# Ledger of designs, part 7: VH-VL binders against Probable molybdopterin adenylyltransferase (moaB)

Target 1, 163 residues: Probable molybdopterin adenylyltransferase (moaB), of Methanocaldococcus jannaschii (q57631)
Amino acid sequence: MHKRIKNIKYAVVTVSDSRYNDLIKGKEVDDKSGKLLKKELNAKVYTIIPDNKNMIKGIVEHIVEFFDVDCIVFTGGTGIAERDVTVEALKEIIEKELDGFKIIFQKLSYEEVGFSAMLSRAMAGIYKGKIIYALPGSVNACRTALKIIKEETGHILGHLREG

## First folded at step 17 (VH-VL; from u1 with light chain Q27E)

Design w3
Fold by ESMFold2, look of step 17:
Structure w3 (fold): chain C 163 residues (1-163), chain A 122 residues (1-122), chain B 108 residues (1-108)
Amino acid sequence: as target 1 above (163 residues)
Amino acid sequence: QVQLVQSGAEVKKPGASVKVSCKASGYKFTYYYMEWAKQAPGQGLEWIGEINPESGDTRYNQKFQGRVTMTRDTSISTAYMELSRLRSDDTAVYYCARYKDFGDYEGWFDPWGQGTLVTVSS
Amino acid sequence: QIVLTQSPGTLSLSPGERATLSCRASEDVRSYYLHWYQQKPGQAPRLWIYGASNRATGIPDRFSGSGSGTDFTLTISRLEPEDFATYYCQQYGSSPLTFGQGTKLEIK
């Protein structure tokens, strides 16, 4: 019997001060990457939060406790600027980092844009039996990551649940 | 070579409609939003709206809501912008442009079409 | 909606001089979402700088962009004849996206 988990349940979280600000002001929210991920992954949960460490960690705990999802996908806040805290927040809670995801993402990014791939960061990790992905906020980055996520997430979950 | 080629200049009377086409080549048409902008003679640039060529979903600048319709035909990689109930202040060059982003950087236009002059006169 | 105010409206300089073009936003805009275009008469705008400081492909290194928050600058270290044009800043930090009114850089 194959180990691949099927019908994977996703949550999508957009991390963006700008989108969050538009949302709380009652303005139209332009979340191209979040909408792409929501659609392509048929996400059970979709939300927008600001670039804030405690909110990133808090939304992970809330989703893990109250929603039946296998995987959480963040988009945004992965750059190297002071305000970019998604990777840093997730490193405070993940149990094991999946370095292979980062390496493969960078390889695909390099094939698409060459040395400019240095400006694009991604990570993945394990938390309480779930996979957490953190992606840059662009549609470009999310399309690249979706190739990996759709192909390998079921296999990773299969290995995780055999332990 | 990535290109956007627009339809030719139009002369219209007030109250009429105009439909500008924008044919894309050299890239995957459905992967990038198509943007539209207006530049009145001697003036700056104003965003009109955008279409997702894959889904057909649109967003419009509120200033143009109700008078603008954006569509596309993916079989010929072409986007369209139709502006109805034309007024004299709709006289402008209309540009299509491809939405671009990368990594954490979002929301610039590259490339632009050559522009379509629409003249509205009585 | 975020208003981008460019100054000066017109900048008259000679080839060889340094040009400084200002773009001020009415609200905070992340540098990731602030972009610059060059436009010559009768031509479409052309992407010049994206993300406040990154030159588009083929743009000479005499052009540099900088700034954060509400204050952004495009600098040309030594003007060449081909640099005389109108320059626009544009933001994507809040919907709807907006352009500045332009700075016309003209030969003195």
Scores: ipSAE 0.846, ipTM 0.928, lowest interface PAE 0.7, mean pLDDT 93
Fold by OpenDDE, last read:
Structure w3 (fold): chain C 163 residues (1-163), chain A 122 residues (1-122), chain B 108 residues (1-108)
Amino acid sequence: as target 1 above (163 residues)
Amino acid sequence: QVQLVQSGAEVKKPGASVKVSCKASGYKFTYYYMEWAKQAPGQGLEWIGEINPESGDTRYNQKFQGRVTMTRDTSISTAYMELSRLRSDDTAVYYCARYKDFGDYEGWFDPWGQGTLVTVSS
Amino acid sequence: QIVLTQSPGTLSLSPGERATLSCRASEDVRSYYLHWYQQKPGQAPRLWIYGASNRATGIPDRFSGSGSGTDFTLTISRLEPEDFATYYCQQYGSSPLTFGQGTKLEIK
């Protein structure tokens, strides 16, 4: 087994038309999931963007270019509605998908909410040596995902860095 | 079973303060935001604010800003809402309710407390 | 803030009839953030529909929710005596959280 990386650096990005609209209107933004992830991961990079493929991909490139992070965690826009494009956007840039994350996350979600778990999606993948997660928008979903992220991200990074 | 039990009815004079309690049971208290709502007699529901029981962070409706204070005691899974400088139009039933979400669905209340009637009269 | 307008204010029907309750938002609200509650006199509200179309636990299948954008509907296919109550819609699409003024469903 590869060495587990400690002191992982995270970025958090909330994907939400509604929250982004509040943001650009200058209103107080109620982003419970994003705030939770930011706190739990001690993320020094945090932002909110709308449900837009180009902006989702763009923020990834920007964070990779200008910030020293090991992992980027997205929350929101993972449903099956037309505006839910987080997964689709990230699939366009991810170099290697970590299929296991989706499977494990959905299993855990199923245990919590039943078959309706199929209506929410999640994914993980590698891009330019960094780990990217896409999570549903709910606090509960993020808490579930955090169990996996906190436990396995360092291990995955160890594999990436050791070749 | 998940339950929210609120304190009893209050009668206050204008200018006074009232503190309503909401005791939670049947779930992990610190994992869910606690919401508060106001319902004047014969009227609809109005959101007052919320508290994160884990951190103590609060968010208030601007209409109540400066007069409302939400707190919690995690040791007894109890949330509190204090409303100061009471006036006649504060007469209402006040509810606590648990914030819920899952997947991409967000922002509903379940369950609700039984409500606390606060009467403000001179 | 987003204003939710429910119609009609009062709906008088008989058991066995179909009931249609409307909730109109002043701005677009995603279905994920539109919810319905039932309230009977002297009782607290109770979650009825979440995410516009999902029945809460224990809610009979005669209840259904639908809609998108600014127009949402709660439908009761065949009214039962216990269904007569006030129904509220609520949105979480924009701060602050807001409720509709309610529709009172009363027995004719």
Scores: ipSAE 0.915, ipTM 0.955, lowest interface PAE 0.5, mean pLDDT 96
Fold by ESMFold2, look of step 18:
Structure w3 (fold): chain C 163 residues (1-163), chain A 122 residues (1-122), chain B 108 residues (1-108)
Amino acid sequence: as target 1 above (163 residues)
Amino acid sequence: QVQLVQSGAEVKKPGASVKVSCKASGYKFTYYYMEWAKQAPGQGLEWIGEINPESGDTRYNQKFQGRVTMTRDTSISTAYMELSRLRSDDTAVYYCARYKDFGDYEGWFDPWGQGTLVTVSS
Amino acid sequence: QIVLTQSPGTLSLSPGERATLSCRASEDVRSYYLHWYQQKPGQAPRLWIYGASNRATGIPDRFSGSGSGTDFTLTISRLEPEDFATYYCQQYGSSPLTFGQGTKLEIK
């Protein structure tokens, strides 16, 4: 059976020290990528956290325990700088990495911008029957990833639920 | 080729309003926020605000809140900025610019429109 | 709001010389969110450097950007006649976004 799961339930998590600092200071928060993901995925959960490994891992556990979602999408903190810890934090908890997502993301990025695609990192993995995506913080990267996420997430969930 | 073309220069009296247009071409208009900036004569640049062309949602610099209105018409790929209750210190060149980001880098403007000179004189 | 202070206000140099332009932020700004523009009289600004150190398309490699935290620089290793213009830094690290007041690079 090739069942595609429909009506996928998403959580969106923005990882950004800058946006988090604006938030806790009571300033206006400008989270373009998070807002795009929230809208395009009709997210049930949307939150902003700092660039901190324990908070990234903790928010995954919290969402899995307390919210009915199939998929968590992170935006931000995927670069190579010391402060960028999203990919590293998620690799400490994911059970299986979906290498195909990374490869397809980079291919689409290359087709759009050529060699500048080297500036974008993305990953996906499986945790407790859920799909976790980690995307760069730009609107551009999120639009590229949304092409893949909207097309394939239902198929991946279908395979996970077959056993 | 990505291009932003603005409406022509305007001369206004104090208390009036002005509406500047910015026509985009060469890219998907709804994919990129449109930004607006002010440059008074001999001065630097000041951010006015932005519009998401897809949703029509706006954010304004508090300095301009209550006097600025940004709109767009997606059928003709055009953004608009209207500034009301004009004062002499509103005399400036007004620019539209496309918001850009890529990868982990965010928040630059490329390209810019050619600018619209608005002169407010009594 | 983050204030960007550029120095010097005006820099007078000759072609062939090295130029160093400074941009200091009143608060920490991640380099991902710090950008530079060039503007010539009567023209719109043009993106020059994004993310503190990445040259925009077509910008000569004599231009380089660097810095982190609160201190950023734009360096031109050997000035060409076309490099004389005003340069602005801009931050996107905290709302509202802001520009520096500019450094005018003029022919001596």
Scores: ipSAE 0.835, ipTM 0.925, lowest interface PAE 0.8, mean pLDDT 93
Fold by ESMFold2, last read:
Parts: C-alpha cells; structure tokens; sequence
Structure w3 (fold): chain C 163 residues (1-163), chain A 122 residues (1-122), chain B 108 residues (1-108)
C-alpha cells in the first residue's frame, strides 16, 4: 500500500566528540541514546562521529550512497552551543524541513517538563527521498521522538514515494 | 511522587555477601537506568555501576568487576545490588539513584534512595 | 578516567557571606555533563545543579553555577543557615562517571 511504508530501514548516528574520543582511544563507550535507537528501530547502520559539520554531511552522503536505508536518525549535537552543529550541518543539505516533527516533539516535551522543554531541540527533513531526524543526545529526548518516529515515518515515506 | 526506598542496614562478616534492594515508585521503572554508588565513612561518592531495568544489561566500575552483580525484578519495580567476598573497606553507605537526562544534558542522578549502611566487622 | 578536584576541601563561613566552590576536571568536560549535589549529614545527596548552571527544581536563586572546559564553580550569593552542607560535583563526560571529593561548607 502506497500510504504507509512497512519494514522501514534505519541508520542511527550518534554525534558526540566525547564518545568518539572514547571510541578511538579503545575505551568503553557509554552511548545510552544510540543503543536505545539502534534497538528500538532495528537499525541496519550504527556509528559514532564527532561534532563536526563535514563529518555529519559526509556520513549522510555515505549512508545514502552505500546503504539501503529509508531513514537516518541522528542523536546529539542539537543544542545551541558553538560545538553543537548537527542541526546546522543538516540544514545545509535538507531539501524540505518537516516542521510538524519539531512542533509535536516540543509539545510532548512541554507536557513532560513544562518550560524546560526550551532546552531541547529537534528537527526532521527530507534529503534524496529519505527522512533525516536530528534528536538531542538524551535517552529522554530519544524516547519522546520514538513515539513520533514509529507512528509516522512509514506514512511520510509513503507520501514521498507517491510523488 | 518519585521515590526510591532501599532495604535496611546490614552487618556482615568478612567473606560474606550482601544484597541491597531498591524499590522504585512514581515513574516508569523500565524507562530509566538505575545507578549505584558507594560512600565510605568520611569519604566522597564512588560510582559502582548501573542496570538497564528494561533489558537487564549492566555496566560496572572496574574496581568492583567480579564482586558486584546487579539485577532487577520489573514486576515489583525493584533493583538489586549484590556485593560478594566482603572486606572491611566495603563498610559504607550504598545508594541507588535514578539516571536522568533531558535534551542534550545527560548523566545526573535524581532521586537518590535513602542509603543502606553495610558494616563489615569482625 | 576524569578526576574532579574540588577546592577548598573545607570552607568556613558565616550566614550572609558569599561562598565560591571550585570543581576542576583533569580533562575537558562539556557543561552538559557537569552536575552538582548537596549532601547534609545523615542524608542522601540531592541534585542541586545540572549541566553546570541549571538549578534543579526548588533550588533557591542564590545558588548559581558556571564554568566550562575544566573549571566550574558553584556560587552562593548570601549564605543561609540551611546551606551548610557538603557539595559534590560529578561528571558524565567520559566513562566511567566520577565525583569530586566534596567541599564541606561549615558554619564559622
């Protein structure tokens, strides 16, 4: 059926300088949000990259070219600090933003924590027929986003592919 | 009201084991890692390890690896920490605490259990 | 692992005075991952500041946190009798997470 794609294939990318540094030093990596997303989405691709615009854009291009995935989910680097570049990097490549995702995410966050929801940023967009989500690095944020992603990703993909 | 209630004080001999319980209420038990910390008399806090109540997966501070086992019973929202081959320097208050994060902020503990004094003597 | 060194070890002050508590990390820690707790004798620690500067629910505005990189501070603008306690910083920036050794704020 054209209206809702099933068997959605996901890639998960954790964006974190500290986790990347732990990884390259051979240390134990504590990636709670990435592990949650990988498990809950049965991700076909999972990787950790530093907070770097070129790495973020590069991993999107690499995944789109070489892996059969429908959706890429980023976690981390979505804050407003100078080092937080995930949203900024993705805005440089996104063809269309899905403002509805951001609004619903913020509404759910507000219902949980009130005005503190302003500390939490998320976005989604379309790139080359795929959906890209950018989520904060916390388990909390990823659980909130998973409610939306699991319910709507197939529907959105269906509309993208109908033309 | 989010609450963590721990089992009562224990007195143990060297070489014995102790199992401390931590019962959670007021939140979805499986949504949050449960953390454990040690505070020896007059000392600061030391992280022991954690359990994901959903999966049962654990991570331990290497200082405790091989002597600590963390488990949980999701049907009663209770986490457990067992410390074996007790030594005199295991005398401490042991705390459970809920892992918290929000947005891009990660890794604080709120709330804490009231603590369980374990005394290893004689 | 990241070592957090708090200074001073003990700070003796009177109510009404300003207190400044220092936490120095052995490596860079993003402010997102630096937290403060208060502990009174016979009680469990209580979350005070998360993410270097965000007060936990119910924490008075006389408490403020600041800092980045390796240097973090907790400031109490005017001490109240209930503020005399031990304060711990904690990091989650690198595994394993660690606590500072504490600063005991005691009444002079």
Amino acid sequence: as target 1 above (163 residues)
Amino acid sequence: QVQLVQSGAEVKKPGASVKVSCKASGYKFTYYYMEWAKQAPGQGLEWIGEINPESGDTRYNQKFQGRVTMTRDTSISTAYMELSRLRSDDTAVYYCARYKDFGDYEGWFDPWGQGTLVTVSS
Amino acid sequence: QIVLTQSPGTLSLSPGERATLSCRASEDVRSYYLHWYQQKPGQAPRLWIYGASNRATGIPDRFSGSGSGTDFTLTISRLEPEDFATYYCQQYGSSPLTFGQGTKLEIK
Scores: ipSAE 0.832, ipTM 0.928, lowest interface PAE 0.8, mean pLDDT 93

Design w3
Fold by ESMFold2, last read:
Structure w3 (fold): chain C 163 residues (1-163), chain A 122 residues (1-122), chain B 108 residues (1-108)
Amino acid sequence: as target 1 above (163 residues)
Amino acid sequence: QVQLVQSGAEVKKPGASVKVSCKASGYKFTYYYMEWAKQAPGQGLEWIGEINPESGDTRYNQKFQGRVTMTRDTSISTAYMELSRLRSDDTAVYYCARYKDFGDYEGWFDPWGQGTLVTVSS
Amino acid sequence: QIVLTQSPGTLSLSPGERATLSCRASEDVRSYYLHWYQQKPGQAPRLWIYGASNRATGIPDRFSGSGSGTDFTLTISRLEPEDFATYYCQQYGSSPLTFGQGTKLEIK
């Protein structure tokens, strides 16, 4: 059994063209899922970016280089539409995918909503010693994922850091 | 079965305040934002604002900013909307509704309370 | 803020006919964030369609939603007597959320 890491430091990134547009226009931003994640994970970093592959990859590199965090949690942009590029962008950079996260997330979603769960996409992976999670943009999806993230992230980091 | 039950109709004079209650049952009250909307006689729906029952944080439509206060009591799963300095164009049915989202889909209201008629007359 | 313009304001049809209700947004709205409600006099609105095209639980197959960008449609393939009501579209694509002014579908 590997040691569970405590005091995990999180970054939260909301991926949403519409919320990003509200933000740059100086309008009030309604980011329910991002605020939930920020609060529940006591995130050290919180930001909003557009649905753009280069911005997603770039924010990962920036956070990894300049911030002391163990995990990055994305919310939004995980659907199947053309504009939804979060999962696709992260797959271009992750070193190892944690397929179990996706499977467990889908199982929990299925238990709640049945077959509609097949439209939800979530993933997790490893990049430069960090865990990256990608979640759908709804509060519902983020609550489901938080059950997994809070329980298992320290265990996964423990495996990752034992040489 | 999810239900939202609102307080009864009220008649008020201009300048007064009204406080409408919305009691929730059949779901985890703190997991879902509570939304409030106005419908003037013969007119459409207008969003007033929302409250996060967990934190108590609120967001208000600018049209109502300064006159509306939303609160909640989590021990009885009840949300409240208070509208002050009432004027005749505040005569309307006021609804509470539960915010819903799922997967990639966000921002619909289900269910709605039955509505509370507030009549403002001199 | 995003203005939703519904047309026509009133649509007078008979049972058995096809109804087409339009909702046009002043800016692009992702279909994920566009929703429809039915309301009858003296009643609260009821969720009808979420995410432009997904029927809420218990909504008959004769109702369908479609559209993207700025143009969204609610179609009723064969009107039943219980379908005569007012229909509202609503967006969550930009803060603050807004409703259309409604289309009243009335029996001719």
Scores: ipSAE 0.838, ipTM 0.928, lowest interface PAE 0.8, mean pLDDT 93
Fold by OpenDDE, fold request of step 21:
Structure w3 (fold): chain C 163 residues (1-163), chain A 122 residues (1-122), chain B 108 residues (1-108)
Amino acid sequence: as target 1 above (163 residues)
Amino acid sequence: QVQLVQSGAEVKKPGASVKVSCKASGYKFTYYYMEWAKQAPGQGLEWIGEINPESGDTRYNQKFQGRVTMTRDTSISTAYMELSRLRSDDTAVYYCARYKDFGDYEGWFDPWGQGTLVTVSS
Amino acid sequence: QIVLTQSPGTLSLSPGERATLSCRASEDVRSYYLHWYQQKPGQAPRLWIYGASNRATGIPDRFSGSGSGTDFTLTISRLEPEDFATYYCQQYGSSPLTFGQGTKLEIK
């Protein structure tokens, strides 16, 4: 069994046009899910970006280049609307998708909200040795995902580093 | 069953303070933000603020900043809203409500408390 | 802040008729953040529609929500006596959270 990596370093990125608009207007920003993730993961990096594919990919590259993190957690932009592009953006850069995460997450979501769980998505994957998660924007979804992230991220990283 | 039960009606003089309680049951109190709203007689709803019961962090409508204080007692799953320096236009029914979200849908209230009438009169 | 303007202020209809309630936002609001409540006299508001078009649990299918951008609509296909109440829209797209002024649906 591979060693579990301890003291994982996280980055948290909220993807939201509405919250980003408030941010750039200098208004108070109400980012409940992002704040929860930042706190629960003791994230070294935290920021908010709009629902833009290029910016989503760009922030990944920037964080990978300039910050020493093991995992990047996105929240928001995972619905089925046109502006929901988080999953699509990340799929363009992810080298290997962790299909198990979305399956488990969706099951847990279904147990909580029923068929409506189909209205949101989640994913996980590997990029340049980093683990990337994409979560829905809700606090509840993030809490559900945190159970998985906290338990398995270190295990996954162990596999990545040991080959 | 998820329920929010608020304290009883209050009658206060101008300049006084009022503290309304909201006891939650049927769910994990610390996992959901508690919202507060004001409804003046015959008027619509106005958001006052919210509290994160887990951390105690609060966010207030600027209109009420400086006069409103939201707190919670996690041991009894109860949220409190205190409004100070009361004036006549503070006369209203005050509601607590649980913040809800799922997926990418965010920011609705369900359920609501039964409301607390606060009357400010000289 | 985002101002939600509901129209009409009062809507007088008879049971069996179709009701159309409008909620217009001063700025774009994503459907994820637009919700509707029903309130009857002497009672607390009750969630009715969340995310512009999703009926809350127990809400009859004669109710429907639609819209995007700045224009949202709550529709009742065939009014029942118990549907006469005040309806409020609410947005969570921008701080602070705001409500519409409400539409009172009364019996003609």
Scores: ipSAE 0.912, ipTM 0.954, lowest interface PAE 0.5, mean pLDDT 96
Fold by OpenDDE, look of step 17:
Structure w3 (fold): chain C 163 residues (1-163), chain A 122 residues (1-122), chain B 108 residues (1-108)
Amino acid sequence: as target 1 above (163 residues)
Amino acid sequence: QVQLVQSGAEVKKPGASVKVSCKASGYKFTYYYMEWAKQAPGQGLEWIGEINPESGDTRYNQKFQGRVTMTRDTSISTAYMELSRLRSDDTAVYYCARYKDFGDYEGWFDPWGQGTLVTVSS
Amino acid sequence: QIVLTQSPGTLSLSPGERATLSCRASEDVRSYYLHWYQQKPGQAPRLWIYGASNRATGIPDRFSGSGSGTDFTLTISRLEPEDFATYYCQQYGSSPLTFGQGTKLEIK
């Protein structure tokens, strides 16, 4: 069995047109899910970006290049509307998708809210030796995902680094 | 059954303070932000502010900044809103409400407390 | 802040009629952040529609919500006596959270 990595370094990225607009307008930004993730993961990096595929991919590259993090957690933009592009954006760059995450997450979500769980999506994957998660924007969804992230991320990283 | 029960009606003099309580039941109190709203007689709803019951962090409407203080007691799942330096236009029904979100949907109130009438008069 | 303007201020209709309530935002509001409440005299508001088009639990299917951008609508296909109340729209697409001034649906 591979060694679990301890002291995981996280980045948190909120994907939200509304919150980003508030940010650039100098308004108080109410990013409940992002702030929760930042706190719970003690994230080294925290930022808000709009619902834009290029910006989503760009921020991944930026974080990977300039910050020492092991895992990037996105929240927001996972619905079924046209502006919900977080999952699609990440799928374009992810080298290996961790299919198990979305399955487990949707299962847990279904247990909580029923069939409506289909209205939001989640995913996880590997990119350049780092783990990337995409979560819905709701606080509750993030809390559910955090259970998985906190428990298994170190194990996954262990596998990545030991081959 | 999720329920919010607020404290009873208050009558105050101008310049005084009032503290309204909101007791939550039927759900994990610390997992949901608690919102507060004001409704003057015959008027619409106005957002006052919110509190994160887990951390105690608050966010207030600028209109109420400096006069409103929101707190919570997690041991009894109760949120409080205190409004100071009361004036006549503070006369209103004050509501607490649970903040809700789902998936990528965000920012509605459900359920609401029954409301607390605060009357400010000389 | 985003101002929500509801129209009409008062809507007088009879049971069985169709009701259309409008909520216009001063700026674009994503549907995920636009909600409706019903309030009857002496009672607290009650969630009615969330995310522009999703009926809350227990809300009859004669109620529907629609809209995008700056224009949102709550429709009651066939009014029942218990539907006469004041309806408020509310947004959280931008800080601070704001409510419309309400539409009073009264019996003609």
Scores: ipSAE 0.873, ipTM 0.942, lowest interface PAE 0.6, mean pLDDT 96
Fold by OpenDDE, fold request of step 21:
Structure w3 (fold): chain C 163 residues (1-163), chain A 122 residues (1-122), chain B 108 residues (1-108)
Amino acid sequence: as target 1 above (163 residues)
Amino acid sequence: QVQLVQSGAEVKKPGASVKVSCKASGYKFTYYYMEWAKQAPGQGLEWIGEINPESGDTRYNQKFQGRVTMTRDTSISTAYMELSRLRSDDTAVYYCARYKDFGDYEGWFDPWGQGTLVTVSS
Amino acid sequence: QIVLTQSPGTLSLSPGERATLSCRASEDVRSYYLHWYQQKPGQAPRLWIYGASNRATGIPDRFSGSGSGTDFTLTISRLEPEDFATYYCQQYGSSPLTFGQGTKLEIK
């Protein structure tokens, strides 16, 4: 099982109360991380949602139902505050967690910022044959994660489809 | 060491234009948004706008929209802010600053340039 | 836009005293997006606290930040002579980015 899938199709979802509030107010939305991910992954789908568990899970179902994507990348809502529920929401639906991503990402984050890395979380998992990533909201975190995503997502998909 | 070095003080007449430069060193220039702020004499700080040095995309404070233009030269890691149709109330120290974020923490400036005094007088 | 109101405008204290600086936002700002800077005359602002409560690199532990919602505070437990400066809060919770008007901490 060494085949790597090429031409991966991505969806990007920013999770942010602040950005979503700006969005629904008709204000300019400054979503640096989401825009970066959209661009770097050439995402077919891009949207912003608030820090809401049901909406997070709902958008996953919607994207899976109506869009032909291989991977959904979330950014934001991964801190330790009460409103940070991205990880918790996704854990409710993820069928198989890819523990390695969290470990590797956290290690890289630690190397960059030290113990403060504990204040932010990341995860990856599989749902209905799709790979889902949850990343912090910062551009820097997303850049770090992109290194992993770009390198390994195709490999993971290959395993999923062959297995 | 991360450092932002700005161009020297400027004296301009009303209606003229000024272009301030900000040379970055010690980090990957294209990986961080460059922010610009205004500080009138004895006053607080005001956000002018930002530029993505990688793409050249800009976002401006509406207050300065139509008069400000931010550009960059990636070959020399330098950002530029040009302000046109200068008025007396444009007299201020102008700062460039590097956008920073971490985890879910976002949107602070570090470091700042040393500032550029722009004086607009008849 | 979100207006940040700092109080007091001027705070006169002596070395060794406790200083409490307030920053109130016109709307809720998540702590992730509230930051503090120190500025001395003739110098550029310098990052002091990020994310409401995180000291920037090299900032002494006598400085602390706290708060949530619309109310944020910068506290200096025991003032040192070098702490007398103007402090600004700044938010990135909503466009456009805005600063408070500053609190000048001066020697009594």
Scores: ipSAE 0.911, ipTM 0.954, lowest interface PAE 0.5, mean pLDDT 96

